# Designs tried in a protein design chat: VHH binders against F-box protein At3g56470. Part 6

Target 1, 367 residues: F-box protein At3g56470, of Arabidopsis thaliana (Mouse-ear cress) (q9lxz3)
Amino acid sequence: MVTRRRSKKKKKTKRKKQSSKEKEKYQTFINLPCDLLQLVISRLPLKDNIRASAVCKTWHEACVSLRVIHTSPWLIYFSKTDDSYELYDPSMQKNCNLHFPELSGFRVCYSKDGWLLMYNPNSYQLLFFNPFTRDCVPMPTLWMAYDQRMAFSCAPTSTSCLLFTVTSVTWNYITIKTYFANAKEWKTSVFKNRLQRNFNTFEQIVFSNGVFYCLTNTGCLALFDPSLNYWNVLPGRPPKRPGSNGCFMTEHQGEIFLIYMYRHMNPTVLKLDLTSFEWAERKTLGGLTIYASALSSESRAEQQKQSGIWNCLCLSVFHGFKRTCIYYKVDEESEVCFKWKKQNPYENIWIMPPLNLIDLPLFDHRI

## First folded at step 1 (VHH)

Design c10 (framework vhh_6qgx_2)
Fold by ESMFold2-Fast, scan of step 1:
Structure c10 (fold): chain B 367 residues (1-367), chain A 125 residues (1-125)
Amino acid sequence: as target 1 above (367 residues)
Amino acid sequence: QVQLVESGGGLVQAGGSLRLSCAASGFTLDYYAMAWFRRAPGKEREFVAAISSSGGSTFYTDSVKGRFTISRDHAKNTVSLQMNSLRPEDTAVYYCAADFSDLAYPWGEDYMDYWGQGTRVTVSA
């Protein structure tokens, strides 16, 4: 037998040796005790975790359990010149190239609950797209300016899904348009303009506890409550140092955070006091990790202080010639850089993969 | 009060050279990345060159690479753009910009803190 095994190994190509070794490894892992299986699977990226869950019931139960606990956001990059897309897991530094022909001509607008909102500026078509299932949900057309932002409240599979945008800002009035999934047409609401006298653009939109929070490029914060059809501009401005080269507004469990980026100095992290509507600087995030991009953000709470992702900012927009992403530890005031392709900040977005993996296709179909 | 002032623009024949200077008043450039942008008649503003706050890194758009050189003088609190082998398509108003970061590019013009008023460069055929 030993002579047979040596002979087979000597005559195998590098590819054949690796494939055979991988098959032997997976057969061995199927027979591991649950605790050891959990340790092995916890080191696999989501793609390999999904593959593992298809092997047997024990692996499926272990993989599903670990996805609930250890799932992190993925970064999607959109190419301008073709329909090619990159999914990136920053924790594992693994990349997966995909082709989405259904998104030809579309630009990304927003991400929430595992769904992307896409817009075609030539056809005025709005489209919800799920990159994990390939499901498409088209929405009624709306003309949007290039600098116009749009957000939604929850997955389009819900009847409570609401699209929201500010369509015009004039000296006297703000025009807001909203759409519910089963409506016949867009609802238009007009409010008195209480922003600064010069024209402002909205840079960041966040949905929290039934309310849309809208941040302008000048630091004005406005809120829209669709249940009351109420618009208000909050007093005060977040304190920032000169030379800010990026800002991100994020939400976690009803709390609103604002991050100012500086290439030359440490980021400033601010939290909104919902009683006074004043911003206060934070030196810790209490175990929260924020994944921020220009168009949207995701967040994850960590229970283990010794986790490598405790109190961190993971930022896809902060660029240099040698650095494309940063991982910044707020309480330690230290950073590490993820190596990534040079990118336009409006051509990438964070997305949270779904936790129900029974209905997901295997990722090996999509490489 | 903070201000950037450009100088050195003018009329020059194709193949000629010109040196633009940008002087800061009311603040030190030691903490700023510096960039030059230009706007040709009937066109939008475009990036030309950038230098990091330390002076250790320089960046150029492809059309000027090998012809233009950006530099800074921390003692004089200035940044300069040496333009050689000038072409008619280099005709534009040239703007100096400062960003309180270590690197202006790829942040783009929307991230600049301070701008000069511009200096006109005209290259004749």
Scores: ipSAE 0.000, ipTM 0.113, lowest interface PAE 19.4, mean pLDDT 71

Design c11 (framework vhh_6qgx_2)
Fold by ESMFold2-Fast, scan of step 1:
Structure c11 (fold): chain B 367 residues (1-367), chain A 123 residues (1-123)
Amino acid sequence: as target 1 above (367 residues)
Amino acid sequence: QVQLVESGGGLVQAGGSLRLSCAASGRTISSYAMAWFRRAPGKEREFVAAISWSGDTTFYTDSVKGRFTISRDHAKNTVSLQMNSLRPEDTAVYYCAATEIFSGYEPHSYDYWGQGTRVTVSA
């Protein structure tokens, strides 16, 4: 049944009641006890956590504190056709679509400390790009072959940022190029070739304790120390051929890990002994979660065994495999596939979001 | 050309310690990796330990891990091998070796060699 009310009297009563309810809601929301507030915020998806952090100082501090504990790497998928990007948060199983027309014609090379290294093969332009802030830091041009790998040591906002690549491998010589922030030009260094001859020389590069570790598709490990301009080929090799069906190398707190698999087999995890440079198989990660892709990796220490990410491998698509994201629990030997799409392993990458996510483009309801 | 000269060898009882030194001369060794090899009577040369120029990376054969320590002194242009808890099986002639690029545990991977210093560990 429809009840008739006089418009003017109805509007006055409704306005007074709404204003009172709105004030009460606002005061109750702001005055939540800290323990209850943290319990509520800990259950929010990342987008809602970002929104909550914008409400007031107390909520901002609580949200930032929880991000230190609960922030996981995100996976970016690159499209070739429309400058569209899909960003996926595996911890919340949430995605959003991003559009970065400024990256048109660029391919991704490496990811570290929340930054992407992008390369345009037509212009030879190198660009650091932060997808969370949309900051761009252009670097001096350098010609790169399509299969050539490039890595960097830390965020380009640091004066200690160093770009590193192996530009040439001949029977007699290795040619390395490096660029330090604020240098006038690329530095070229030539060393005797003591590696096995292979056209695709390096598949994985990680930076640890001031040096670059470089893994070849034949399992040979090399080390470059940029402070001394020193190149070293290390003696140990992994017991299986890592480059045949996919391999991932990652660093965590000075430790080097290698993950490899063959089609339809469970991942194998190896750890490098830094005294002998021999690889040893590991059946536990000691609470570590590793996020690995063909071009770079991220890692996160997890202290709680009840966490869904304790002792886990999060692998993107890799060579010859039709799964796009595998979540593998090392202790349970169990697998969950988050996405099933046929994609190029060199067109997706893991990235660590910043701890302070306030005022980022991801806050837009359309992305 | 790089020339290497070893010193510090001698006779020691099992459980004792010795410190070997290697002095380098000639061309600059600032980018060189340095290593120690040994050869027991009637045996081939085997790897013992190596150190990068920076000293940040060290390598040891399994039988000496925790007992031997390799180090370098840039001011004196020397590499040292501190040998603790010595065993009769450590008896050998110890050789210093240098290479611009460390490429493993095989003698053929090293460009320059010393003449050796003798270490004898009694039972």
Scores: ipSAE 0.000, ipTM 0.110, lowest interface PAE 20.0, mean pLDDT 70

Design c12 (framework vhh_6qgx_2)
Fold by ESMFold2-Fast, scan of step 1:
Parts: sequence; structure tokens; C-alpha cells
Structure c12 (fold): chain B 367 residues (1-367), chain A 120 residues (1-120)
Amino acid sequence: as target 1 above (367 residues)
Amino acid sequence: QVQLVESGGGLVQAGGSLRLSCAASGRTFSNYVMAWFRRAPGKEREFVAAISYSGGNTFYTDSVKGRFTISRDHAKNTVSLQMNSLRPEDTAVYYCAADTQFYSEGLDYWGQGTRVTVSA
């Protein structure tokens, strides 16, 4: 296949051998001068940073100071037939197998701020789940179609958390359902369908600056403002890209990006001008790294230009031939395949780990 | 009721040539990327070659570059793989695949495969 895939597999094997020796490093580095210790710790992935911070007070202080800057999203894989889940850290190229019986029968819908939104299509139960703490926050039941998308505005521990879903019941009308944390029931609002008729399916939802942006498979962009109970279809559509085999929308600090993926051409990145609603192509992300999957995305601003993840698109699953974990450097127009594994695009999602994992039950038993 | 049917496989000596064909029925694939994959006994399916919907771009795995050529005929709704300078390591079942241009739930179309055996 791709020469980069073969090279990457060899590098991954070497990294695993090197990483397997890392457990011995913590016993020898306790006497390292603080300047060198800080330098070494700054080069550790999040998982190893957490382990190192458990060694002694000096290491703990050094590790904690770096977590805000060095935290990267993790990829979570969902088994189709059992309660097994795999957390994958792309910076370490390591995985952790977890068993969550409390999620039996649930499918993942969305990820934001370290929380997963889970749905059981047989019971109509909705559940917020934190895979790092195993905290569960059940929500009122809601019937949803299998292809119906959901999103939320922030962690369910906040009273401002808002659940959102959108669907078209007929080609004439859009149905929006929302739930605030202390509401007695779901709020339903119905709006005239201003999108292209039954050719539109909602593929991705992004929350930014108090509104939900909804992207259809035809490139139509609509927004819902929950404070005004206002639905609008935006003028201006991204250019149609023939031969694209994936389209992903992401948000970073109030900016909206659209990514077209191709199997045989470099990805195209567009940015929305929120004043004119025009899309403009971008040849660089200015140090931004985007972690995209079918159901949600995460982003991180990288400060070091020599970082392996600077100015990259990190994709958990790629449409067509079942590739997983691609790193694409936007300004270099170069691709590195991270992992091969056949799976459904809806069986994985990016998630942000908490900054302090040392005191969490999960890692107390694993570190 | 979409179907991809491969043909042209067989037994050939090292250094020989074979031409594989894939005929699509049930719909036109003019807006699809078409590709060939292969699976050797006891191994996973691997990518061999692909051709863009326009026919203007082609991609090959390194082990077949310069030896294999992929082409397509929109009028006949077919894709072909010309295999030259065959090696014993090319022995595999070869599969035709059609990849949609739109993001969906990974709805690729696959054929049943055609067997290629290269003797030393």
C-alpha cells in the first residue's frame, strides 16, 4: 500500500519496545537535577506524565505544571458486541483496554469536555458518561432515529449544560429538541425547512459562541440559537468538492472550520467568515491541530513549530478502505498513517482527558 | 443490487502478465474512486492500486509501482488492472472495490475476488 504505512508500523513497534522500558526509568531518575528532570518530563506523553508525577513531590510539581500545555485528546474505540473499550493515546502509540458494563446496550453520540453522551436505542435512555472517573449522569428518555445527531454545550456538571438534537420529520419541517439540566421535560420546537428537501441529512453539529451550527451532507449550514429559540439557514455554501470522501466541521475559539477529505488528494481546509458567511480556503492552521471523527472533534493550539503534531489534522477513522489515525500536516501537504484497523466511523470518538488524573480511581489501579 | 464482478485471474509463471477486469452492474460508478486490493493466504487484505473518478489520478502500493497499471472505462462501467513482471509474492485473491465520493457509514462496494497464482 503506502510506503509511509510500512515505515509507521516499524516506528510504532520500536516505540512500543522503548515504552515497555519506560517503567524502569522512574526508579533511576529520582536523583536527576531539577533542570534536567523538567526537560525529560516535558517530553513525556500524558499517561507517562501522570505515572511520573506519582513518584515523588518534585516530579509531581514538575508534571502538574506541564499538563495544561501538553494534554492531547485520546481516541476511544467502542466494541460492537461487548462492553470492552480501548483508549488510545496517539502521542504514546499505546492503548488501554477498559470494561464498562454500565454502558451495555449504549452507543456513543457525542464527546465534549471529557464527557461522552451515550444513547440506548432499546430503552431510549440517555446517559452522560465520564470514562476517566466512571461518573454517570442519566438524562430523561428520548426517542431518536438511528441516524439522528446529538450534541451538548458543556460538561453536565454545569447548570448551563444544554442537550440538543435536530431532525427532519418531513421535507417541510425541522424538529429541534433541547434539554436544560433542571428542566422537567424535553422542549420541542418546529421550524419551516429552508434546507434542500429530503436530500439533506444532518452530519455534524458544533457548539460555538452560544449557538449550534449544523452541517448537512449537501454542505448546507444552519444554526440554532437556544437563547432566542431561533433557527436559520445561513447564506453561502462551501464550494462543492467532487471526489471528496469525507466532510468534517470543527470549532476552535469561535472559529468554524470545514475539512474535505480525499483518498487520493490532499485535504482541503476552509474557514467560515462569521460576518459574511463566506468560506475561504486555508493553507495553514497557524499551529492548530484538529482531532476529527464522525461524531465530534477536538482541537489544540500547539506552540512549538517543531512538534510532531503542529499544524495537523488527526483523523480517527477515514472514509473508504477503513484506515484509522491519520496525521496530515497541512502546510507540508504530507500524510503519516498512524494505525490500521477496520471499524465503523461511529465506533470511535476523540475525548479530552482530565488534567489531573493521579487521584482518579481508574488510574490509581492502573498506574 | 449493486454488484462488482472480477475476472481475468489465473495461473502464470514468474515474469508473466495478466489483465484483471472489474465489471460494475446495478449503477454507474463514474463518481466513485475504484480500487484493487489483494489477500494472500493467511494475511489481511492489502491495497494494490486506485484510480480517481476522473481517471486523471492513479495510486499504487510501492511493491507494484512500475509493474501494474490501473485504468477505467466509463462507457463500459469497468476498471482494469494490467499486471506485468509478476512475482510469486503477487499470489493472492484480487478484489475490486468502489468507494463513494460522499461521507457515509463506510458503504464500500466489494466484489467476490479473482485468484491469481504466480509460480516460480
Scores: ipSAE 0.000, ipTM 0.109, lowest interface PAE 20.9, mean pLDDT 69

Design c13 (framework vhh_6qgx_2)
Fold by ESMFold2-Fast, scan of step 1:
Structure c13 (fold): chain B 367 residues (1-367), chain A 125 residues (1-125)
Amino acid sequence: as target 1 above (367 residues)
Amino acid sequence: QVQLVESGGGLVQAGGSLRLSCAASGRIFSTYAMAWFRRAPGKEREFVAAISSSGGSTFYTDSVKGRFTISRDHAKNTVSLQMNSLRPEDTAVYYCAAKDYDSTLWVSETDYDYWGQGTRVTVSA
């Protein structure tokens, strides 16, 4: 046992001031022509893009326009034991710890367009919650069975927002409940169960082109068209290997994808042919990156290749008794440069931040 | 305090049978869904089977369908896993898990609120 001798005293801190350099950088570029300004801003990470948008109206407009095409999903972590939540930006490895006592006793049922659908099984209360703005939109109460699944069509700030639930209460019948904005009560519809004779549970729901697509634990796909009050079970079954331990269904610009995950082999990506209703395996996503979790999914197009995330799967899964996120290249030409949050026991889902992040109380932009 | 205790594990020859039991503390049993998960040596934990709070619905992973049967006894506050036609690949520590009746993700480990410490099953060739 011997301790090493003391090294020479560390030199004094450099005189260079980072905050002064940052202010000087923005002031230098403030009078650039629009095309040069967009070129400069397009090379800034989201964090610096948010800061840049605080400089003046011209920069704000340029930064916001770039956020429309370059914003990636964030992770939200939530505890089942307290009211603790964490928003995490994986591109910048930045987090924001939050406490929402108003969500005490609520569980996450679905996530879409930056909103969470929350349900309290003790009070039967439904609540839309936006973790970026802290906006709450209460909905009429609903008695839910443990096997009910919920989804919604778009943000509750839209007059076209539709709430949807589906259950297999008996093997003979399917019960669907829907709620449109400004309706007096939930609408209930009952359909003959045309799924397999065995009891099926619904695991994944996506909304696309006015229709809810519902996938069961046995791989049966059904659709509900609320405008026609029409329920149909589709004939195709997705091919899968035995021992799947995760299933994610996602929608992107009218196309529906299904991902089967396995513990000891690469995931399978399938795409639904909307004319034949058959599933076909895909070896490439054409630059599309899919962010999937059990309660929701997000997708982003090839225009984000410059961010170092290209044609890959970013999945929220359970490994080694803890929730984690993993990524997979879809093909050999795929690029992945994604920083993972460390494993933790919290639940997590992908969520899209709003385009006007600078206007929100969660971020401090001092210039 | 909610507690789950597994029993019934042991050594068995390939083709044999074992019955695992999970005893649950009073209050959770009638309203909670119950499941079995397993972890093989050197591998991650995987879903095996689940049963609804009423006992009317059961769910199985493909590798055990037709061989394993999950059941529950409300009078005894127990859930059981009858394992038939056992294979060496079934060798694992088996865990009992329970979740609130409002949870809808049967195969997701993070949806289960209570866990037992596990019981070991070894299937020899």
Scores: ipSAE 0.000, ipTM 0.106, lowest interface PAE 20.5, mean pLDDT 70

Design c2 (framework vhh_6qgx_2)
Fold by ESMFold2-Fast, scan of step 1:
Structure c2 (fold): chain B 367 residues (1-367), chain A 124 residues (1-124)
Amino acid sequence: as target 1 above (367 residues)
Amino acid sequence: QVQLVESGGGLVQAGGSLRLSCAASGRTFSDYAMAWFRRAPGKEREFVAAITWSGDSTFYTDSVKGRFTISRDHAKNTVSLQMNSLRPEDTAVYYCAADLGFTVYESPDEYDYWGQGTRVTVSA
């Protein structure tokens, strides 16, 4: 296990040891009128915004406010061969390379609330990792099949955090394993398999309104309610199209969306009707931006139509014989493809950065 | 990691029958879509047959439809290819393949795990 202690005393010492030139540079702006201060801060790159937020309370509040408005999910690429990671911010069109030796031997399973769930198939170790703070929270070991999906309900810093996995080893039965904070052991529950017999492999898991929604490769949707220990297969099936190569499911404020990708066709967006459990095609997202990747997805409601990411899908997919990020405007049925330097396929996942980036070791360039 | 081991190949006369078997180890057998491919000398790998992980759906290339039958045995962790009414043009090395994904593919490039192959020779 890798446990890192956070030191407020050490961070305070680092702040005081910032260069005199940096202090002088920001001191001249501390007394600017609010309108000018907001203008100056809004033009700073993310790393400089983080530095500026350390100057004083007014700047901190302004920087955090701008991050709330402008913060988008980041795409993290995991190398399959070494401990190298590439982080991409689509709003700034910036990337940076990172190295996390503490994740050696781990694969990524899920992302939620700024945390990654990591799994080591050789040791069976489960680890929550925050790439922005580098905090680690080890979890009890669990043997998992290579392509077995996992999810969690919320950040591991909460006592309400629940780990969840589901398998259908035989077509007769569903096995669900959960781990709740402060439990001694994983809980195992077995249910009769009521899914369609063909292709009962789980692809997507999302948590919404206290329950886990599980989507199979055939589009069958199942729900697990941990409070009732209840498993149910829902009646709705999304329409199938020839050449569909799977799907991405996402949740936003109680609403469930499904995105079908086709290699040479525009994405199809469906929304679940929670009353009828039927899927309906959507030609608009009402200002929502969805960031979809195979293991998990992020979303945000855009406040300004002029943001350029209003009503968009940002997809990390295999497209045109390479791994790439596609920016697709649902209303306009148009796309922009962002090319990556690396041609090899990588595991990738969207992650939401925290609002309080001021104390991030990742961006701490201090001596 | 998945390991696939084929058996049942050999020499047979035209009109005869052979049954190929593929034993899977490592992960649970029911997690995979399974396929048989073949390669004749000087040719690329050709799709022959596939079966879904549940065993409920089977797929065949046109030249073997009605002659070959693919099946699964979950208890023995095997997939089998029953080959009837064999023709000289069926002569090839037969490979078992597994896809961790959810979709049966006819392209060999989509399969992650492969056996070493078993030889089938059909004499005239």
Scores: ipSAE 0.000, ipTM 0.121, lowest interface PAE 17.9, mean pLDDT 70

Design c3 (framework vhh_6qgx_2)
Fold by ESMFold2-Fast, scan of step 1:
Structure c3 (fold): chain B 367 residues (1-367), chain A 124 residues (1-124)
Amino acid sequence: as target 1 above (367 residues)
Amino acid sequence: QVQLVESGGGLVQAGGSLRLSCAASGFTFSSYAMAWFRRAPGKEREFVAAISRSGGSTFYTDSVKGRFTISRDHAKNTVSLQMNSLRPEDTAVYYCAAAELWYGSDYPSTYDYWGQGTRVTVSA
């Protein structure tokens, strides 16, 4: 016997009008899929949980058995063959299977502030997508090479949102394309290539303090300041990484970190000195947790030293022929696997959920 | 010379238990991840369990998860596989493998050193 999910037909309902922002806010949470609604509500503080329970019977049922939890990034997996997606919370060890037909034909490029940047290589369409609200914000088309990297500065709902990509048109010149929210077209800027001749591809991009930092496969670091329309290659030494099989760059409160993953030795964490532009190895993260994936990474400051994620790297990596998710404690030089043998889907990325819960010691093990 | 020597195989009834051991010599044991693979009669070699170099991470194939436990002892240079609730389909030659990895791998080609194997037979 097979059991199938029954869907109900759309009911047309007219309701009292509210302000555009309030209407959008309420519509967003009311229209969440049931599985995402339960996951989102489970992350609410106790006071907000009680308030949410009062909204309607469905919300009340979702809230009744909630526990106090620590807010952390979630891992989203994309199927290469269909529109199936898996959303995973490693802190709670919970899975949610989703279908996003609006992402058909798109691949993920970057993640920031709860939004994904998606690209369709057949149509050249760019799309911002929020998996928690299912909001879509289409962007002007842009041709990109398969391995070309792209980043953005903040949520596309902000007027300060800036899209950025960098590539070499010839070995002598760097081409930068940017798109500001509400612009009519992409802005193109061309700069003389002052990186090593013939040997540079861009692997990692992060946005920090109004500037895009771009790391090449040779370890050279360059920056682009969109306010000044300025491109500069920094004088810092390339980090030595013999035998690394993964490289992840992240930003936290103006600080830039670089993680090298190896097959035969423990991961190495480096921090950029913004004065000297030199990389220094770190044996502690001062309570920071870094969630590393190939296209973009997330980070958060952990408040409780007893937390299992204090001074931790959460690594979503492809080793051998299988995907492995590893939690590595930098100061203890110890690791634990939190997800093993994820063969499909082909791509994954960390994403920050819409709710922000702080670790509260009084309620650490309670509802 | 690097050597891996397995022991602890034998005949056991369904529902029974066996503990396999692998003694390593000729290399810096603490620098290597260790794994167990098995080969049933007429079948290809398949992954069973792996343990990282630190011992902090363990990995299992779905069919043995919850029944088998892999562990390592750096002082004795040994890796062990505790097999509980054995089934006839667990009948195979079990091989110990070592690779210079900080994590465990389930792909045979990642392992540089292999033992000769120990036979496990589970009767119905």
Scores: ipSAE 0.011, ipTM 0.424, lowest interface PAE 8.5, mean pLDDT 73

Design c4 (framework vhh_6qgx_2)
Fold by ESMFold2-Fast, scan of step 1:
Structure c4 (fold): chain B 367 residues (1-367), chain A 125 residues (1-125)
Amino acid sequence: as target 1 above (367 residues)
Amino acid sequence: QVQLVESGGGLVQAGGSLRLSCAASGSTFSNYAMAWFRRAPGKEREFVAAISWTGGSTFYTDSVKGRFTISRDHAKNTVSLQMNSLRPEDTAVYYCAADQYLGSSYEFPNEFDYWGQGTRVTVSA
C-alpha cells in the first residue's frame, strides 16, 4: 500500500532512459493513420503526450486536444530551508526539483489555473507566480494575519482576475478586501457580521460561477458575489462526525464538494445542493478525481478507470501522516500511501500544468 | 417599512395539532430567510424552525424534529408552521422572524432584522 519515494539520482537516470525510448517511439509511429494515432496518444501518460506534441504539427494538435481530457494536477512542495521546490507528477510517479530564488521569503496562499498566489509576511508583498513559465505579476501590498486566507478567481493574465480576502471579523462587522488585476488600489467593503460568535477563521475558499464560497472552521458557509458586492451566510451546515482532523473544499464545473478527514474513519464526502444550499453525502464521485490540499484543491474528470485515480481523493498530506501523499478511492473505500523522502512537508499545494509545456524552461534539459 | 403578523395560536390538548401562519407586508421577502422562535414562561427565546431564502432548506431544533413542518408561499409572502403531536412543553409564545442571512442568525435571536409580535400557544395535559 505504501510506495517509497525514489532517490533523486536514480530518478534522473531513469528519466534519461525514458526520453531515449520516447524518441524511438516517435520514429516508429511517424506514419500512423489518424485513428491509430489518436488511440496511441490517448494511452500515453502526460509526459509522453507533451513529448509527442513536439514531433510535428499534426501530433501537436492531436496531443493538445487529448490533454483537455487527460491532464492531471501536479503536487508542489515548498522547502523550509531554502528556495527549492519539488514537483510531483502522479501519472508518472516522478518528481523534479526546481529552484526559485525570486520567491525567497514568500509563502503560498492559493493555486488556480496554473498560477500560485504568494505572500511575503515581512514585506507585505503579494505576487502571482507561474512555476512553469516563471512569470511574475506583482500586486499592491496588503497586511495579512498568519492564518488569513486569500483566493483569486482566475489567471492574472485575464482582466477579470479578482483577489479576495476577509481582513477583519469583529462582533459587529466583517471587512472584505478585493483587488482586480491592474486596478489602482484595493476595494474595501464592510458587511454586518452574521457569522457565529465563536468564529475563529476561514478554512477553505473556492470560486465558482462568479461567486466566492467561504467555509469557516465552525462549518458556516458564506458566499461573496463581487458583481453585486453581496455577502451572505448560507443556512446549511455540513454534517461532521466528531474527531475530524482535516477539511478540503473543491469546485468542479459549478459543483462544490467538501471532504472531512478522520484519523481512524473513512472520509466524509459532501456535495452542496445549489438550490437549497444544503450538504448531501456522496459515496461516489462519478469518475471525478479530486486533488486536495489545505489551501486549495483541483479536480478533473478521469477518462479511464484503469488509471488508478478513478473516483479518487488525492490528498497531499493526511494529518496523521505528515510525510505521505494519500490516494483514497471513494467507491472502494481503500487507500494507497506514497511516502515522501523529505520529512514532514508542511507547505504543499496542487497546481494544474498548462496544456503546452514543451517550450517552457522546465523542459530545457529534459533527458 | 415591513411588518410580520402571526396568526393561528390557541389552546389545544396534548397530542393535538395547530398551524401557525406569518404574513409579511410592506416588502417582498423573496431574498429573506424566515424562522419561528418561541418563548416559554420563565425561559429565554429559543429557535424552533427555519426555512431558507432559496425556499428549499429547512432546519429544526431537535425537540420538534419530526413533529413540526415549516413551509413558505412566496406568492403570498407567508411562512407557516404545522405543529403535530403537541406536548405541554411546547406551550409558549411563538414569534415569526425574517433575515437575509439565516446561517448563524437563529443562534442569536436578536440578530434577525424583523420580528412579529407573537402568537400564544397553550398545550393542556
Scores: ipSAE 0.000, ipTM 0.137, lowest interface PAE 17.3, mean pLDDT 70

Design c5 (framework vhh_6qgx_2)
Fold by ESMFold2-Fast, scan of step 1:
Structure c5 (fold): chain B 367 residues (1-367), chain A 123 residues (1-123)
Amino acid sequence: as target 1 above (367 residues)
Amino acid sequence: QVQLVESGGGLVQAGGSLRLSCAASGRTFSTYVMAWFRRAPGKEREFVAAISGSGDITFYTDSVKGRFTISRDHAKNTVSLQMNSLRPEDTAVYYCAARSEYTLLDYTEASYWGQGTRVTVSA
């Protein structure tokens, strides 16, 4: 309540200032939460860490105390205990608590290019949120079912940003809603349901090469091309794997991967052939590390084979006293013993922090 | 106990109108697709109309587009079918159905069905 009012007061003060967007951006970076700022700074190259220390006293103290580490995705947990969000950095195996009162009442829907898509089921408000700048971009309201999936094509700072959601609402039809940045309203498109029997929910959405790929609960893959307003159900199915307790789809540089998870066995990794639309099992990720979560996934090409996160799959789980991630080395088929605890899979998401935050032009010549 | 109960059926002359209502009890269906199906004498059950959980999206079979309107009232937990310009071929038993968006049932099946209400359109 008090915290929420403080956030609104800060927003009004910033909004009413006769300042340039550049100055507002700079003030936003200075006002990053200390814990998040320390994690960002620890991931900068040495030269950028040194420059960051020149910005202000808070950044200087953070830079002096931390070792520079390679940039990787971070895991955010949206806990309902307190007004707190827990952040986990797998490269440092460290947690910190964040406080974003502006996200009160919102649930996370998707993550891409350092931005979160947030939804308030009580008000039907949609919000893009950048946790590194605290920038907010509100979007037109939209009613969504609790487990309805959403995606977007790129950062909302681009006029090419497209929001997308799909649902199999009736027996006979698929409904797709899209919104282009700066449009007047949501566009609704309806297509005949050509999915096979019992395909009634979409579990995974990835955007690749101008197209949204949608995976159903039975393994059927569908494609939506927003430029053509074209919907098609693709041939082929991933092989069935008995005893799987989770499924994740991810995209990396035009390639699409599907991961089957097991509670007591190593995961199975499949790659889509974009010519035949057939799935083939892979025993290696070719130097790729995948950070998998239910709503979206991140990936990073790791060139250092001696890195502890080389060619592996990172998964968020409850273990012992804190939330952490589990590493599976795909090519070594490493045995992992873990216990899954009850948790909402929609309360965590991977996010990619911005590269070299301090290298932005507004920092080079302003302080 | 979850039940769907239809009402509003009866005998009407061709060109007339009827309003069917379906009352849901035992749970709130705000996340359910609500639909009307019909079974004409000597035919299989066919889809007529559906409405999304939000009420924003409606679907109709081609033979009833422009004549029938489906609507819902979340406060009363009801779905209605307004049937205008009725034709003798609309004669059927009309069934209310509810399908969760989370169900694994195919489009010919529903999670819950009513017992049906008879509509007879005379020439």
Scores: ipSAE 0.000, ipTM 0.194, lowest interface PAE 14.9, mean pLDDT 68

